VHH binders against Fibroin light chain (FIBL). Designs and how they scored, part 14

Target 1, 244 residues: Fibroin light chain (FIBL), of Bombyx mori (Silk moth) (p21828)
Amino acid sequence: SVTINQYSDNEIPRDIDDGKASSVISRAWDYVDDTDKSIAILNVQEILKDMASQGDYASQASAVAQTAGIIAHLSAGIPGDACAAANVINSYTDGVRSGNFAGFRQSLGPFFGHVGQNLNLINQLVINPGQLRYSVGPALGCAGGGRIYDFEAAWDAILASSDSSFLNEEYCIVKRLYNSRNSQSNNIAAYITAHLLPPVAQVFHQSAGSITDLLRGVGNGNDATGLVANAQRYIAQAASQVHV
Short names: E, the ipSAE of ESMFold2; O, the ipSAE of OpenDDE; V2, 0.75 times the mean of E and O plus 0.25 times the DockQ between their complexes.

## First folded at step 3 (VHH)

Design s43 (framework vhh_7nfr_2)
Fold by ESMFold2-Fast, scan of step 3:
Structure s43 (fold): chain B 244 residues (1-244), chain A 125 residues (1-125)
Amino acid sequence: as target 1 above (244 residues)
Amino acid sequence: QVQLQESGGGLVQPGGSLRLSCAASGFTFSTYAMSWVRQAPGEGREWVSSITGSGGSTYYADSVKGRFTIARDNVKNTLYLLMDSLKSDDTAVYYCAKAPSSWEDYFTSGYFDYWGQGTQVTVSS
């Protein structure tokens, strides 16, 4: 059930023009192998470290919030991670209300811990398929129950923050990233600079590089080999942590 | 152009039986896991059952285990839910839902990329 696939341009929808950021992410991910989804989410951990260390507090908070929305949606396909994902969403909402994202940052550790465990389980399944069993119901019974079934509402809540115009513009950037798939020199920072003038949201320009790197990991455009390379790298990393 | 169309709902007495069907088109049906999800009046959505693309594995909510059977016909691109020993608590709109992949745990997390229009099931004397 472990497969690392290369996705050609024609396997990823070129025109994903319907609806909200969550729909764009979901449709793009329909063509990505589940192992590659897990690897891409792990890659986001490194991007979050870079984003969290840059700029002022407002810039860090906006960048982390944008990434949390993407993570919450991507986690829908990961076995056993629903409760950790719900905590990320709830902590982000609390951060928006309080202006303090410490709790949100703290929620990311357990979430990525579950993603890492899942990747290790997948690696072990390749070695010893008869020894592993997946939990088919870990997403059920999570505190609050119903939150598990509404990642799109969670994304909408993120977009409905007090700075929603800024977040809606980020949504447009994400959509355009999935649509601009034909040049390895594509740079979202350059695209934002060209199309979102005046530089209304300094946070846009500062976070654009990190978001571009995240979406390159999805297999956007003509760099499908980057996704495979990331998958191989993280699987090797997981394997080094598992001693049989 | 993915389309899911449910049929077979209706009024039935407690202890009765009903068979729901979902006609699928616009995608390679046998590759994707399929699910039934229900929503009772004034309540949230409740996952009922799922089946893998091959039909090799089936999963059920504890509330319906032993009473409902999920099945699929990959030649006819049709999903079924065979409901037996119906209770008043089974009254709901039943939706056919497509998972974005055939991964067993994907659909149990409640994420589906396409939904049918729903079919009403009413269990009443």
Scores: ipSAE 0.000, ipTM 0.107, lowest interface PAE 19.5, mean pLDDT 51

Design s44 (framework vhh_7nfr_2)
Fold by ESMFold2-Fast, scan of step 3:
Structure s44 (fold): chain B 244 residues (1-244), chain A 125 residues (1-125)
Amino acid sequence: as target 1 above (244 residues)
Amino acid sequence: QVQLQESGGGLVQPGGSLRLSCAASGFTFSSYSMSWVRQAPGEGREWVSSISSSGSTIYYADSVKGRFTIARDNVKNTLYLLMDSLKSDDTAVYYCARDSTEWYEELLSYGMDVWGQGTQVTVSS
């Protein structure tokens, strides 16, 4: 085992790619088939095992950042601290930009703890890829993300206006869309296409305007009640296509 | 270098007003939605307000709704937060932040990828 405090800032190499490798992996993830996703998860498990056995996290900073990117993507619906994976990527990027990797080192313990705590759930994705991205546990967010307090209020307002109930996967899908609400419609459509499984992307793309208008209406204090039933039907349809 | 720099913080009496500014450089400001986030001593970060790239869509946290106004000037590459009727609970370091437009950053940062250094606001008699 390794103590993070045994590493100095000078012992963590600077990566010329500045976190760019994690964006390539994240972008590619949404366009690969289920077999390739299973292979990627096995590779993540092997990388984590090798890092733990070698005890040299600093020399593998880029690989750790890439692994954290995959885990953050997979952990969106998994109970536990999804912020742990996000913090590794953000702290690595900040370290490259600032030349100070103390934050990156501090993020490693919680990250490995998150992976260890959720290993059984992550392993289920080998059997049924994509299942856990949308659907398990409460919609816990990264406390440092800055929009989570507003999103939960908006979601509660939507639910208060409806006689229907939503599954956890539907809440996670809406949360991803809510994070894109301040972007233009084209950017929202791109985000939906990038972050959803390909079979579901067309349904979300066709409904992007309605979901965006619903979220903007709630956030701006408009009465969005008239849009709730349509949004619920769309979300339920998309969720069923992902999980069935 | 991509950078955000806040200014306009200070000490005010309860019920007073302040105007915060955030100067953006190194990127196309008009292409990004922007946010204000604050952190009080001993507390976590709290989202305050967001504004779309065009300025047409605006959101506020319930704690500041009706008291704060977010605005932007895309010609000057500047974000503003106009704070009225300040309360002691508004005492915090205020950060401006850029919304992420990259796929991985939307998942990893929950919508924010560039942060300023912060400006201190103290509401005290």
Scores: ipSAE 0.000, ipTM 0.109, lowest interface PAE 18.2, mean pLDDT 54

Design s45 (framework vhh_7nfr_2)
Fold by ESMFold2-Fast, scan of step 3:
Structure s45 (fold): chain B 244 residues (1-244), chain A 125 residues (1-125)
Amino acid sequence: as target 1 above (244 residues)
Amino acid sequence: QVQLQESGGGLVQPGGSLRLSCAASGFTFSSYAMSWVRQAPGEGREWVSSISGSGDSTYYADSVKGRFTIARDNVKNTLYLLMDSLKSDDTAVYYCAKYSPEEIFEYLRSGFDYWGQGTQVTVSS
């Protein structure tokens, strides 16, 4: 087997069913320096740019759900904002079970609105880390429409239904490092920022193509151009909301 | 006012090397992560690389890993991109990027304006 810098292949578990992927990702974000949050902003900006431009990457609806999962964990502890992302995740799992994705598509509008708000929040943290205290912690349940959204369970369901082999491998490595009793915080932080953040960027980039394709090609058999325009409008409105 | 001035682009043969520079002013450079973003003719924008404020953490797009190196000099307020083993697909205008609320809003509407004019890299034989 190939030696992996800090760890050999024999030290990396391959069991993706041990759960807690969502909490590990949320905790990994806590280990990222404030100055490094601009990397996450750039990745989300690429998603939004691909939605606005020609030559979008084609992908599956699962990539949109993966992006929603990451956003839900990054926004854990922000009242109301994580609920739109959780609704996308729940609607996706419902669609997989039923074979009907109409509800999933309907959840995208509110989600796009909240993406812009979260981007501005993270951007403000990067620009003025001492002015904005943003706490990211374990995923929290969110009540919406009479339901409790369990971010942990929803994220695990997304991983189970999506082709995310690279993320599953990184999850196992991060879990091992995170649960270590060693005081080698630099090793964990360095690994998370060097290895986990790029996979997260890849998921965000893939989601841009999936969102664009879903809005253009799958608009419930009706006017897909209206859905694209609405998504762009919601994102722009959300981005300007923090400027009030 | 944030100002970013890119330089170092040019015409090179495939397999060649270039070093891009970005002179930054109008903000506390060492307090912010910086990025390189490129745009090929007739194509959309593509993120290339990012570096933390301290310079301790670096990140690269899969297409440039092992060939490009991002670096910074916080004393000189300058960002660098060292490009090796250049390919025709690397032909693009390269922009030095920093975030502001105004810039992210414009990005969501249409094309994104960068501080400075960028620097053209052309890989051709």
Scores: ipSAE 0.000, ipTM 0.122, lowest interface PAE 17.4, mean pLDDT 50

Design s46 (framework vhh_7nfr_2)
Fold by ESMFold2-Fast, scan of step 3:
Structure s46 (fold): chain B 244 residues (1-244), chain A 122 residues (1-122)
Amino acid sequence: as target 1 above (244 residues)
Amino acid sequence: QVQLQESGGGLVQPGGSLRLSCAASGFTFDDYAMSWVRQAPGEGREWVSSISWNSGSIYYADSVKGRFTIARDNVKNTLYLLMDSLKSDDTAVYYCAKGYTPEEWLQYMDVWGQGTQVTVSS
């Protein structure tokens, strides 16, 4: 049968704890119906299109790697995207280790080429009248209902400390899960809002790296160990510091 | 494997007309949106037009609106571009593409058909 390993020199990280771990985002996708997944993919299309238009990929290396992680999760089993995304992630890791990002920059062309091909396959959702209900906009402008104050306050704090447009996509995904008719999706969004975002905003709002590390765990498929450990540490730290 | 074969180009006077065709094979044509892309001498690739699988949604670049018409025949697996009121600026090699290809990614696409040359000259 066809597997991602048949298409990648480097594997995309999935399970760390003997195949039993899964991230909150991976669990959310297990409970989200096909319509919600399709809407998330359409939002990713807009973010990638905007990123391609900017032309300064090297200065956004961390954000690009995180976006590749999200795409790898959403496109699991699509060979070209999976392979190209894995190459971006691995070359970014090598760049951090070595201090040389030439290989990372070289990985971006093939990545955008393969992503473009995959988006062409999925873009039928944009031209299907029944599925054309959402578009990507500023975090506070995401289609999907009115303002949700506690959720939006947490995201406002994160955005105030970060210049990354890719955080808008994570906001939109969580907001859609919050507004979903599926109770499991809604409960997972509520969990993220109550337990992950406030500690990050309170303790690390001036540190984009710390926020980025937490969100990387959320976006990187089945890498649940890092996400759960970081969430627990941030919650404990916030409780200790603010005497809640 | 996807194969796209463009034809119908040629030399034409300003104000003239041409009809381009693209024969598609190697995939289920009526499941995909299709696009026309062009590349002028010494320039990068430019998106021209796109059409949905059922012809229900059609899009044009501002430079060609009112002059070009995109159409498809799902029975024949063929995409068309009807070009009227041709200008010197329309001189380019024209390529068809599977799906809606954002202009920003055109330079990163690995495979294109041979294209068909359109020259608008007196």
Scores: ipSAE 0.000, ipTM 0.119, lowest interface PAE 18.1, mean pLDDT 52

Design s47 (framework vhh_7mjh_2)
Fold by ESMFold2-Fast, scan of step 3:
Parts: C-alpha cells; sequence; structure tokens
Structure s47 (fold): chain B 244 residues (1-244), chain A 124 residues (1-124)
C-alpha cells in the first residue's frame, strides 16, 4: 500500500512506467478534493487581482505577460500560439530593461489573433479531458534570436502557490510521467492533468473576452483599469458558478 | 556573472553520434532547470528539450528518439547526447538556463541567458 502524501521529492518513484504509475495514481486520486480545485481557481483570481492593483504601465505589462504565459502553457499544442506568447514575454523583459515598451506593444498584435483559439482549446479540456495535449515548450519553426520559449514556469507558479502538499506531490509524479519517453505514461499524466485543469479552463473560458480586451488595451496604450476591473468581476462570477 | 559555454560540436558523418557539453558558472547550477535549443542555417529556432533539477526530462516529440539530455551537478555541466545524426540535424546548438520561478522568468530575464552556441555539421 503506497500513499503519495507521505513521499518527499526524493521518495517519489523515479522510473515510472504505465503499470506502476496506474496503481500509484489511483491511490492519489482519492485525496484530490473540491478544495484543491478551488485553490487553482483562486490562484487565477489572485493573478487578476494583482493586475488590477498595478497602476503603472510596466506593472500592467508584467500582468499581461503572466497571462500570456499561462494561456500558452495550457494550449501549447498550437505552435504559432507558443511562439507569439514567447514574443510577448521576451518583449516585456526587454521593455523593463530598456524602459522602452514599443516592441512589447508590437508583439501583442500577432498574439491577439490566437487568444480565442487558445481559450477554446482549454475549454475542450472541460468537455473532453482526454484531448489534453503534451506541451513541448517553444513552437516548432518559431524564429527568434536564440531565446528560450518554455512555459512550464507559468504552470509551476500556479501549482506552487497552492498550500496543498498533496497537489505538490501529485505534480511531481505527473511531471515525471509527462517527461517520460513512454507514450502511455504521457497519456496518464495528461489524463490526470485534465482533471486539475477543468476548473481553471472554465474560469479562463468564461473570462475570455475580458482577458483579450485587457491584452489589447494594454498593448495599445489604452487605459486598462476598467478592463482589469471587469475581468476581476467576471472571474469572481465564473469561479462562484464553477465552485457550486 | 552568469556564463554558459557550449562545446563538442564539429563535423560528423550521417548515422554518427555526438555528445555536446555546456559548462555553467556564476550561479548555483543544481538549482536550475536547463534546456537545449538549436537553429539550422536560415531557419527558426527548434526546442530540443529540458532537464529539471530533479533530473526528469521533457523532449520535443520530433527529436525524442534521437536525443538524451543529462546533467552532472558536481561538474556544473549539462549534456546533449545525439544519435543517428542526419543532414537536417546540421545546426548551431545552444544551452539555456531556466528560471527558479515565473516571477524570475519575467523580471530577471533568466530565460535569456545562454551561451554562444556550438556548431554541428552533418555531412559525408
Amino acid sequence: as target 1 above (244 residues)
Amino acid sequence: EVQLVESGGGLVQPGGSLRLSCAASGFTFSSYAMSWVRQAPGKGLEWIGRIYTSGSTSYNPSLKSLVTISRDNSKNTLYLQMNSLRAEDTATYYCAKWPDSFAEYLESRAFDIWGQGTTVTVSS
């Protein structure tokens, strides 16, 4: 009898294959509850609240880059989306360093066209969890001056902000399965991840318009205060609906 | 100052194997995930894979059968093992440091830190 909540990172099975993983994951599933799922929704709300509390352009640009990273990570099966999101994030960091956000604004144009498509893919995880696709980081064929486009850090940030030791331990196991060379282990990881994503996906889906408007408004130099406040209200409403 | 130095590139015949190294300095190597990226002449960037602090790896599915990423924390060194090399594997190969957190990813520009690259040419 193996219980995952008793494991440290060093004790988590290192060589997980389909047969071994299935028995461990089946036991772990008994400990995932509605509270852990609600924490994932609250983490998204906290990101949006941070966005609303930021009064200067650089802070708003940071929030937009964070949102782009999360969306890209959840929908990284579309190569063009990952590349466009990477440009947003890289242009933001260049803007912070140089004090010039012109490149950041220009990077948002190509990304805008993909936001709805990303959110539609995330919504598909709610209605068809088995369709979750493995993220490979940067888009294949993405051009750019040698820069890293890996979005796993955005996902890690969401999970790391959880106070659930079980979610952290489950994440370590899912990461191991997901990064295996065994397609069946990857499928198990994707299946488990799909059960953690639906609450987050539903919140993003229900806030799609407000998030898209925020990205456009900040990128065009428009006043984003109203858009952020609207997104916060919409997320709170969506979270209440999903929570019940 | 953070520094990454790739080595091990060169001319290799089709079907051959090659091991690339990336020597890291100026940061606590064992605390960061690391990645490999390549760029073929006249083409865009292609992500190869990454290795986490735990030692687990994630690969580009198109390259999964050809490459293995490993690390030696005692030597502050990242490795890329490539087998069954083809002409289309001709590229400049870069290693890159992964950030500790999403905040560092955005604010400190950690993901922009990589070396000068090492060139691999696959030809007869």
Scores: ipSAE 0.000, ipTM 0.167, lowest interface PAE 15.2, mean pLDDT 55

Design s48 (framework vhh_7mjh_2)
Fold by ESMFold2-Fast, scan of step 3:
Structure s48 (fold): chain B 244 residues (1-244), chain A 124 residues (1-124)
Amino acid sequence: as target 1 above (244 residues)
Amino acid sequence: EVQLVESGGGLVQPGGSLRLSCAASGFTFSSYAMSWVRQAPGKGLEWIGRIYYSGSTSYNPSLKSLVTISRDNSKNTLYLQMNSLRAEDTATYYCARGPDSYSEYLRSYYFDYWGQGTTVTVSS
């Protein structure tokens, strides 16, 4: 078998340049074990419990940003939640940019409503994670819908959500295929990535990263660029909008 | 001020065992996934494994039978137990924070903070 330790960042072994790699890697979704699925679902549950107890919108925005990738991967098991999450993240980003958080406040109700109505399903999936699959419907009704322009970021999102050691190995192989000078191998890698990373995940990738990085900046006291101060100011503005 | 400090490295004989520790401070340790990574002299980084806040673990399949990762959230400490050590396990061992958030995929590195490393030398 192939392991991540067999490959350097700037090399592609001849046997990996074999088109047969696509038939193994295209089943990456099926290789995510029940433990990894349970972890993803438990992370969602933990964040949702925190959201139910939260008294400020900055914390709620952070929780939504943290679940965006997980919800995108679980979209087939939690209908509608992925689009609601994307809307909250986009609305918060818009609020930070414009200084107007009315849209952000309006987006939270539908998100909490959707999540609350599906909490029993989420709880059931923790007990029976084998019922969960990486599948996504059309991205209609969600902002974005762009192309996958960043191969590494797409796979990083998959790995961050599933924590599969098998997927780590497959990522290495697909990354080598994508960076190959062989056009067939490049096309196979692109196909595998597009198949594994549905359009909804692309929306979260484009939207979630900016707000999550901003919010995480608050925790970094050594940020010399002023990002921490700016993040704290934006979070304070969002929190103040809870009380008109 | 985020700090990760490894300890427990040293000289060990082939076939021996060793337990490494990583003391974390400056963040809410219990909220983050933690990883172990090693680097042999003159080689690249090799991922060993990861443990989530929940205690669930995932391992590099080539190392799974030789290592166990655990954590104690009350002590802000991460552990790596290694058994049946061989000469090829000689490396600097690092603890690292993450990945446990969707946003980490936007970076060139999957880990946002690393310890200074502790050296393990397997030799007779």
Scores: ipSAE 0.000, ipTM 0.116, lowest interface PAE 17.7, mean pLDDT 54

Design s49 (framework vhh_7mjh_2)
Fold by ESMFold2-Fast, scan of step 3:
Structure s49 (fold): chain B 244 residues (1-244), chain A 123 residues (1-123)
Amino acid sequence: as target 1 above (244 residues)
Amino acid sequence: EVQLVESGGGLVQPGGSLRLSCAASGFTFSDYYMSWVRQAPGKGLEWIGRIYSSGSTSYNPSLKSLVTISRDNSKNTLYLQMNSLRAEDTATYYCARESSWEDYLTSGAFDIWGQGTTVTVSS
């Protein structure tokens, strides 16, 4: 329950490229182990019960995405705070530049755990990349070039799909992380990877990939029944790792 | 049945202002995010901005100082206020409805477009 957002603005370096900034962010990640997993496990059990009683696959896709995010947080110890939001933004812009969205997909799990409304953002960023060039993409530089790093447009897209109360609290940290686009993003990723249990990390990555494929399939009008079954299997595997 | 009809375009002098309207019918206007998009002659489509059902707005940063988007849910009407118009603002302006939130897995796509209204900025 203690994250990087516990730091006041004057305790966080303005230039995140500074070695001191790396130290501050590393200390924030050290608080992951202080999370009360007993409460989180009860919430996961309630979501799994809800999933079992679902009637249609669109509602089921929502439950799958939310449950995967919560399980990823519990099993991997990844905080779903400003760093998770910054990783989604940074990973997305990297995907646009490189044509490789693997890192973006991997960032979605932790982000889901703290944002019940993030399915709309995932649809915007993954299922309809072409439409992003219209709604958010031109501001990010997709259509016009040079605006790909427009933080305000990226933040507006997140706000439209997420709990604004949470996001407003994290604004200053996310803005600094997004604007830096430096080796600190790599340091955070390396820290998270080193902190994860290998079997749990693998199940988390499989869950995130399956959910991304499910949302892509549904958005394109494809038959997603196989993808739903795969996502449910990976979520069940992840849940077993947290002993629910 | 479902329609968007733009109006208010015309010839404007450089430095002038113009307000465009978009009348919506055949759906619950207040439930949808709405956008403005323009296309200059011989160029591609350029997104101007969106307005959420709440009335909040998001703009193309290159146009943010020049435009204001608003809506009147009681009149089912979307507006685009443009100020300090330049020759390069000559374009056909379209209003568009973003896909239903009901299908949140396809939200953010534009599923309904108006016919467009032409703005010509010339001395």
Scores: ipSAE 0.000, ipTM 0.110, lowest interface PAE 19.5, mean pLDDT 50

Design s50 (framework vhh_7mjh_2; at its last look DockQ between E and O 0.01; V2 from the best seeds 0.00; counts 0 for: pae E 18.5 > 2, placed apart)
Fold by OpenDDE, look of step 4:
Structure s50 (fold): chain B 244 residues (1-244), chain A 124 residues (1-124)
Amino acid sequence: as target 1 above (244 residues)
Amino acid sequence: EVQLVESGGGLVQPGGSLRLSCAASGFTFSSYSMSWVRQAPGKGLEWIGRIYHSGSTSYNPSLKSLVTISRDNSKNTLYLQMNSLRAEDTATYYCARYPTSYEQLFSSRGFDYWGQGTTVTVSS
């Protein structure tokens, strides 16, 4: 073992808000209790931190958006369902096969509505976590809870859209989440998959700035109610402009 | 058993360069983020930088020395390249592993395993 004489236990620097996406993400994750993180979630967390450290905006935007979604799902004491995400995924893969994306377009409203609701949970995690302990996550009440969907076809499309090595890593981890017997893990898998669909990813790309501001506020331990509202507006606006 | 073994330390002249190595064993090296830290004589522990499992790096902004952290997962080895060394860079250098638990990360040192260290002396 190494004997080190330290002046303080706090001499090891922690990630700080230096204006970078990676630091913002790192600090946001600190508000999620470790007991609520599976090994797979921890792996995803690290992948997203790495992704956020990349030089390109697309990677940073994706990492920030995914982080926000995952933290939101981890905030509720009782998991909701993944119906909105499943519908977006299935309708997209159907669109890819058939050439008809009408169903996919219709699925976007409910999905981003739930995304918006979840952003509020992130804020509540900071200012009043006690209220979240027994709260139920957003749910639509569809058959099977939205845990089963066209997973492989979705990820074929996702992986075809990018050469990022991070997506390959995410695929492996998200597949484990998808196949788990834990509803929270299943929900997170569904939302990550939905978030990475090319048209959905575009929405988050356009709204990444507002999401980053929200996570920054969370990382600072501030009431981010105004930031939530702002992010919701930008997401809604971007969603209304989706091109498929 | 997890083991970290540093090497490459020694005497170097001011302005010189040095590359340290850390050989890892007993765990899946590629799955872990790693760090370099140092302790100068009579001083506290100083964090140098971090490299994620995917290769992204972060450095201590207070360091004036030019440092580069890299890794070779095929060799289970962590590296620290130091350039333009100064006398104040004299220290024992340690490699350390980041835990895969946030609770452990928030513990006193933020690392779960350390090497024995390698000493670097910068002197004319």
Scores: ipSAE 0.006, ipTM 0.226, lowest interface PAE 11.2, mean pLDDT 85
Fold by ESMFold2, look of step 4:
Structure s50 (fold): chain B 244 residues (1-244), chain A 124 residues (1-124)
Amino acid sequence: as target 1 above (244 residues)
Amino acid sequence: EVQLVESGGGLVQPGGSLRLSCAASGFTFSSYSMSWVRQAPGKGLEWIGRIYHSGSTSYNPSLKSLVTISRDNSKNTLYLQMNSLRAEDTATYYCARYPTSYEQLFSSRGFDYWGQGTTVTVSS
């Protein structure tokens, strides 16, 4: 146990009514090896904690889903690749240019399958916290490991969908991750970018209730295995009905 | 039963080279992507790189110039060639199997099997 005079500000919830989400996010990050964290990755942690503190379920759901995916890419250097994310980014930006979104719709299954697998990592805080650092993210396989996509076209679409100054700040940070020489950082950039694409963000908005129920189960110290399965089911349903 | 057995570890001097092997059995080796991962004493796991079933590779950028991953599908063997070794490369080295894309939909882990490891010590 630590004293409150020596607690890190990053370990303390920012909003007590919403502190369960921020605390769960902070605890998940504690199981990532600190020697693998860069300044840019630490800034992503803070953005996701801020996002979870917005007091709406969609922001909480997005923050949890992104955190789970990022932990999967950071876990002990056994990251999943970012190929599912890159495929969704490339097929979406191609669809915007061409008007043909069939490839985008095909890309959603593998991507949200990986998101669902990553949500199980958040449940590990309850079931098996000592093994969280041995968790491994999913991989799909592709040339470049998921680095090959039009980053600027994707972010043009993201920023056009919202006037939020928060997204402008995230763009700058994610661009540093995208331009990094570190494959872990590159994977995180692709994953965050894919989560924020307008039709992908709507899946999280539509699934928000089930994901926040998962958050509450984990935050209360409950085994959330059933809540993970429920969230996976709602995400799959929302993804099958996405409209562009 | 799926088995992955690492070998080739040992004591090596700084600046030296070492080739690690991973013998695979109990599955169709040529159909799976494989990875090398290491863990230095008291540290977390560090991803070294991946070799796809196609033979394509991707590497941790910080290690890319020092390592080469290869596979011999006729021998069911994965290899890690390491050059210009430094004291900080002292670690236990593991090989690991990626599940297929279909299996990933039914698993919460990216790797479904890994070996017991082989220890490399780099010292004078």
Scores: ipSAE 0.000, ipTM 0.116, lowest interface PAE 18.5, mean pLDDT 75
Fold by ESMFold2-Fast, scan of step 3:
Structure s50 (fold): chain B 244 residues (1-244), chain A 124 residues (1-124)
Amino acid sequence: as target 1 above (244 residues)
Amino acid sequence: EVQLVESGGGLVQPGGSLRLSCAASGFTFSSYSMSWVRQAPGKGLEWIGRIYHSGSTSYNPSLKSLVTISRDNSKNTLYLQMNSLRAEDTATYYCARYPTSYEQLFSSRGFDYWGQGTTVTVSS
């Protein structure tokens, strides 16, 4: 197995402090225009539609879990917090319940600049060339149940659904990211916030379910009773919020 | 410097087969996951599939019955075997490398290095 300690410090953004990271997330969320949000929602919707058309609720559940996994992975880098992933998940669940996402946005801030500083918080995250895994909940000493998710499989699903506009734009972004891996952390944080977090937040807002429950039971037949309903609710609500 | 060089493209009849190669240099090939991506004339990029450093593969569901990805780490070479070729498979085919750091893996929605491409034309 290869641990993250084997990767270069220069490849990990560390220049943004906790206050600045929170500000960047809030600004990016507010300033990403409605067209970009709609396109991101449609991309996720197409993945879920393809799975739903196959009549396989486990595939729908897997797609939702993989999306939840992206948020959990982002959260694992919060320094000095043994329950970092659970705290972000709980903050998002609270936001869904209350209709107020200020706490959720603030909970995401610290991870943008601190992923490489405290690897103990992500001791359950293993990155192998070809496989990315991470854990949430009890794997980090938090109450409740958690699961390990395969981020690379989620990434393959996104690539498989990508049309010309999506992949062509991402190709250019990737070239710029690797040419600037030694550059300011703000560029990477802005990219992550603009391209990954808004569509993921929309999926979870529509599902209205417990992210902890999704992470515990999705894709394995456990706790799947509400998951088909959550996936269908997401598709219906996302479609209703996107105007042609 | 990192280099990826595709070869094996050309003209092929519908229903035929073709094997593409990608020669890698400038890095430890066996440590990286690799992918194939194609672009049809006048269209955008389409992901074909990936081979992990472990040798396991993952494919675009639309293509997995038609293609096989393999690698030979002793030769630093990646392969794409294509069978039952159709006119719609006419495209430029690229090999590409996945990133190695968790930040790069996480912030990237693609690949850190690409080859120049090799053209496959399927025509009667």
Scores: ipSAE 0.005, ipTM 0.417, lowest interface PAE 10.2, mean pLDDT 50
ESMFold2 (binder alone), look of step 4: mean pLDDT 83; pTM 0.829

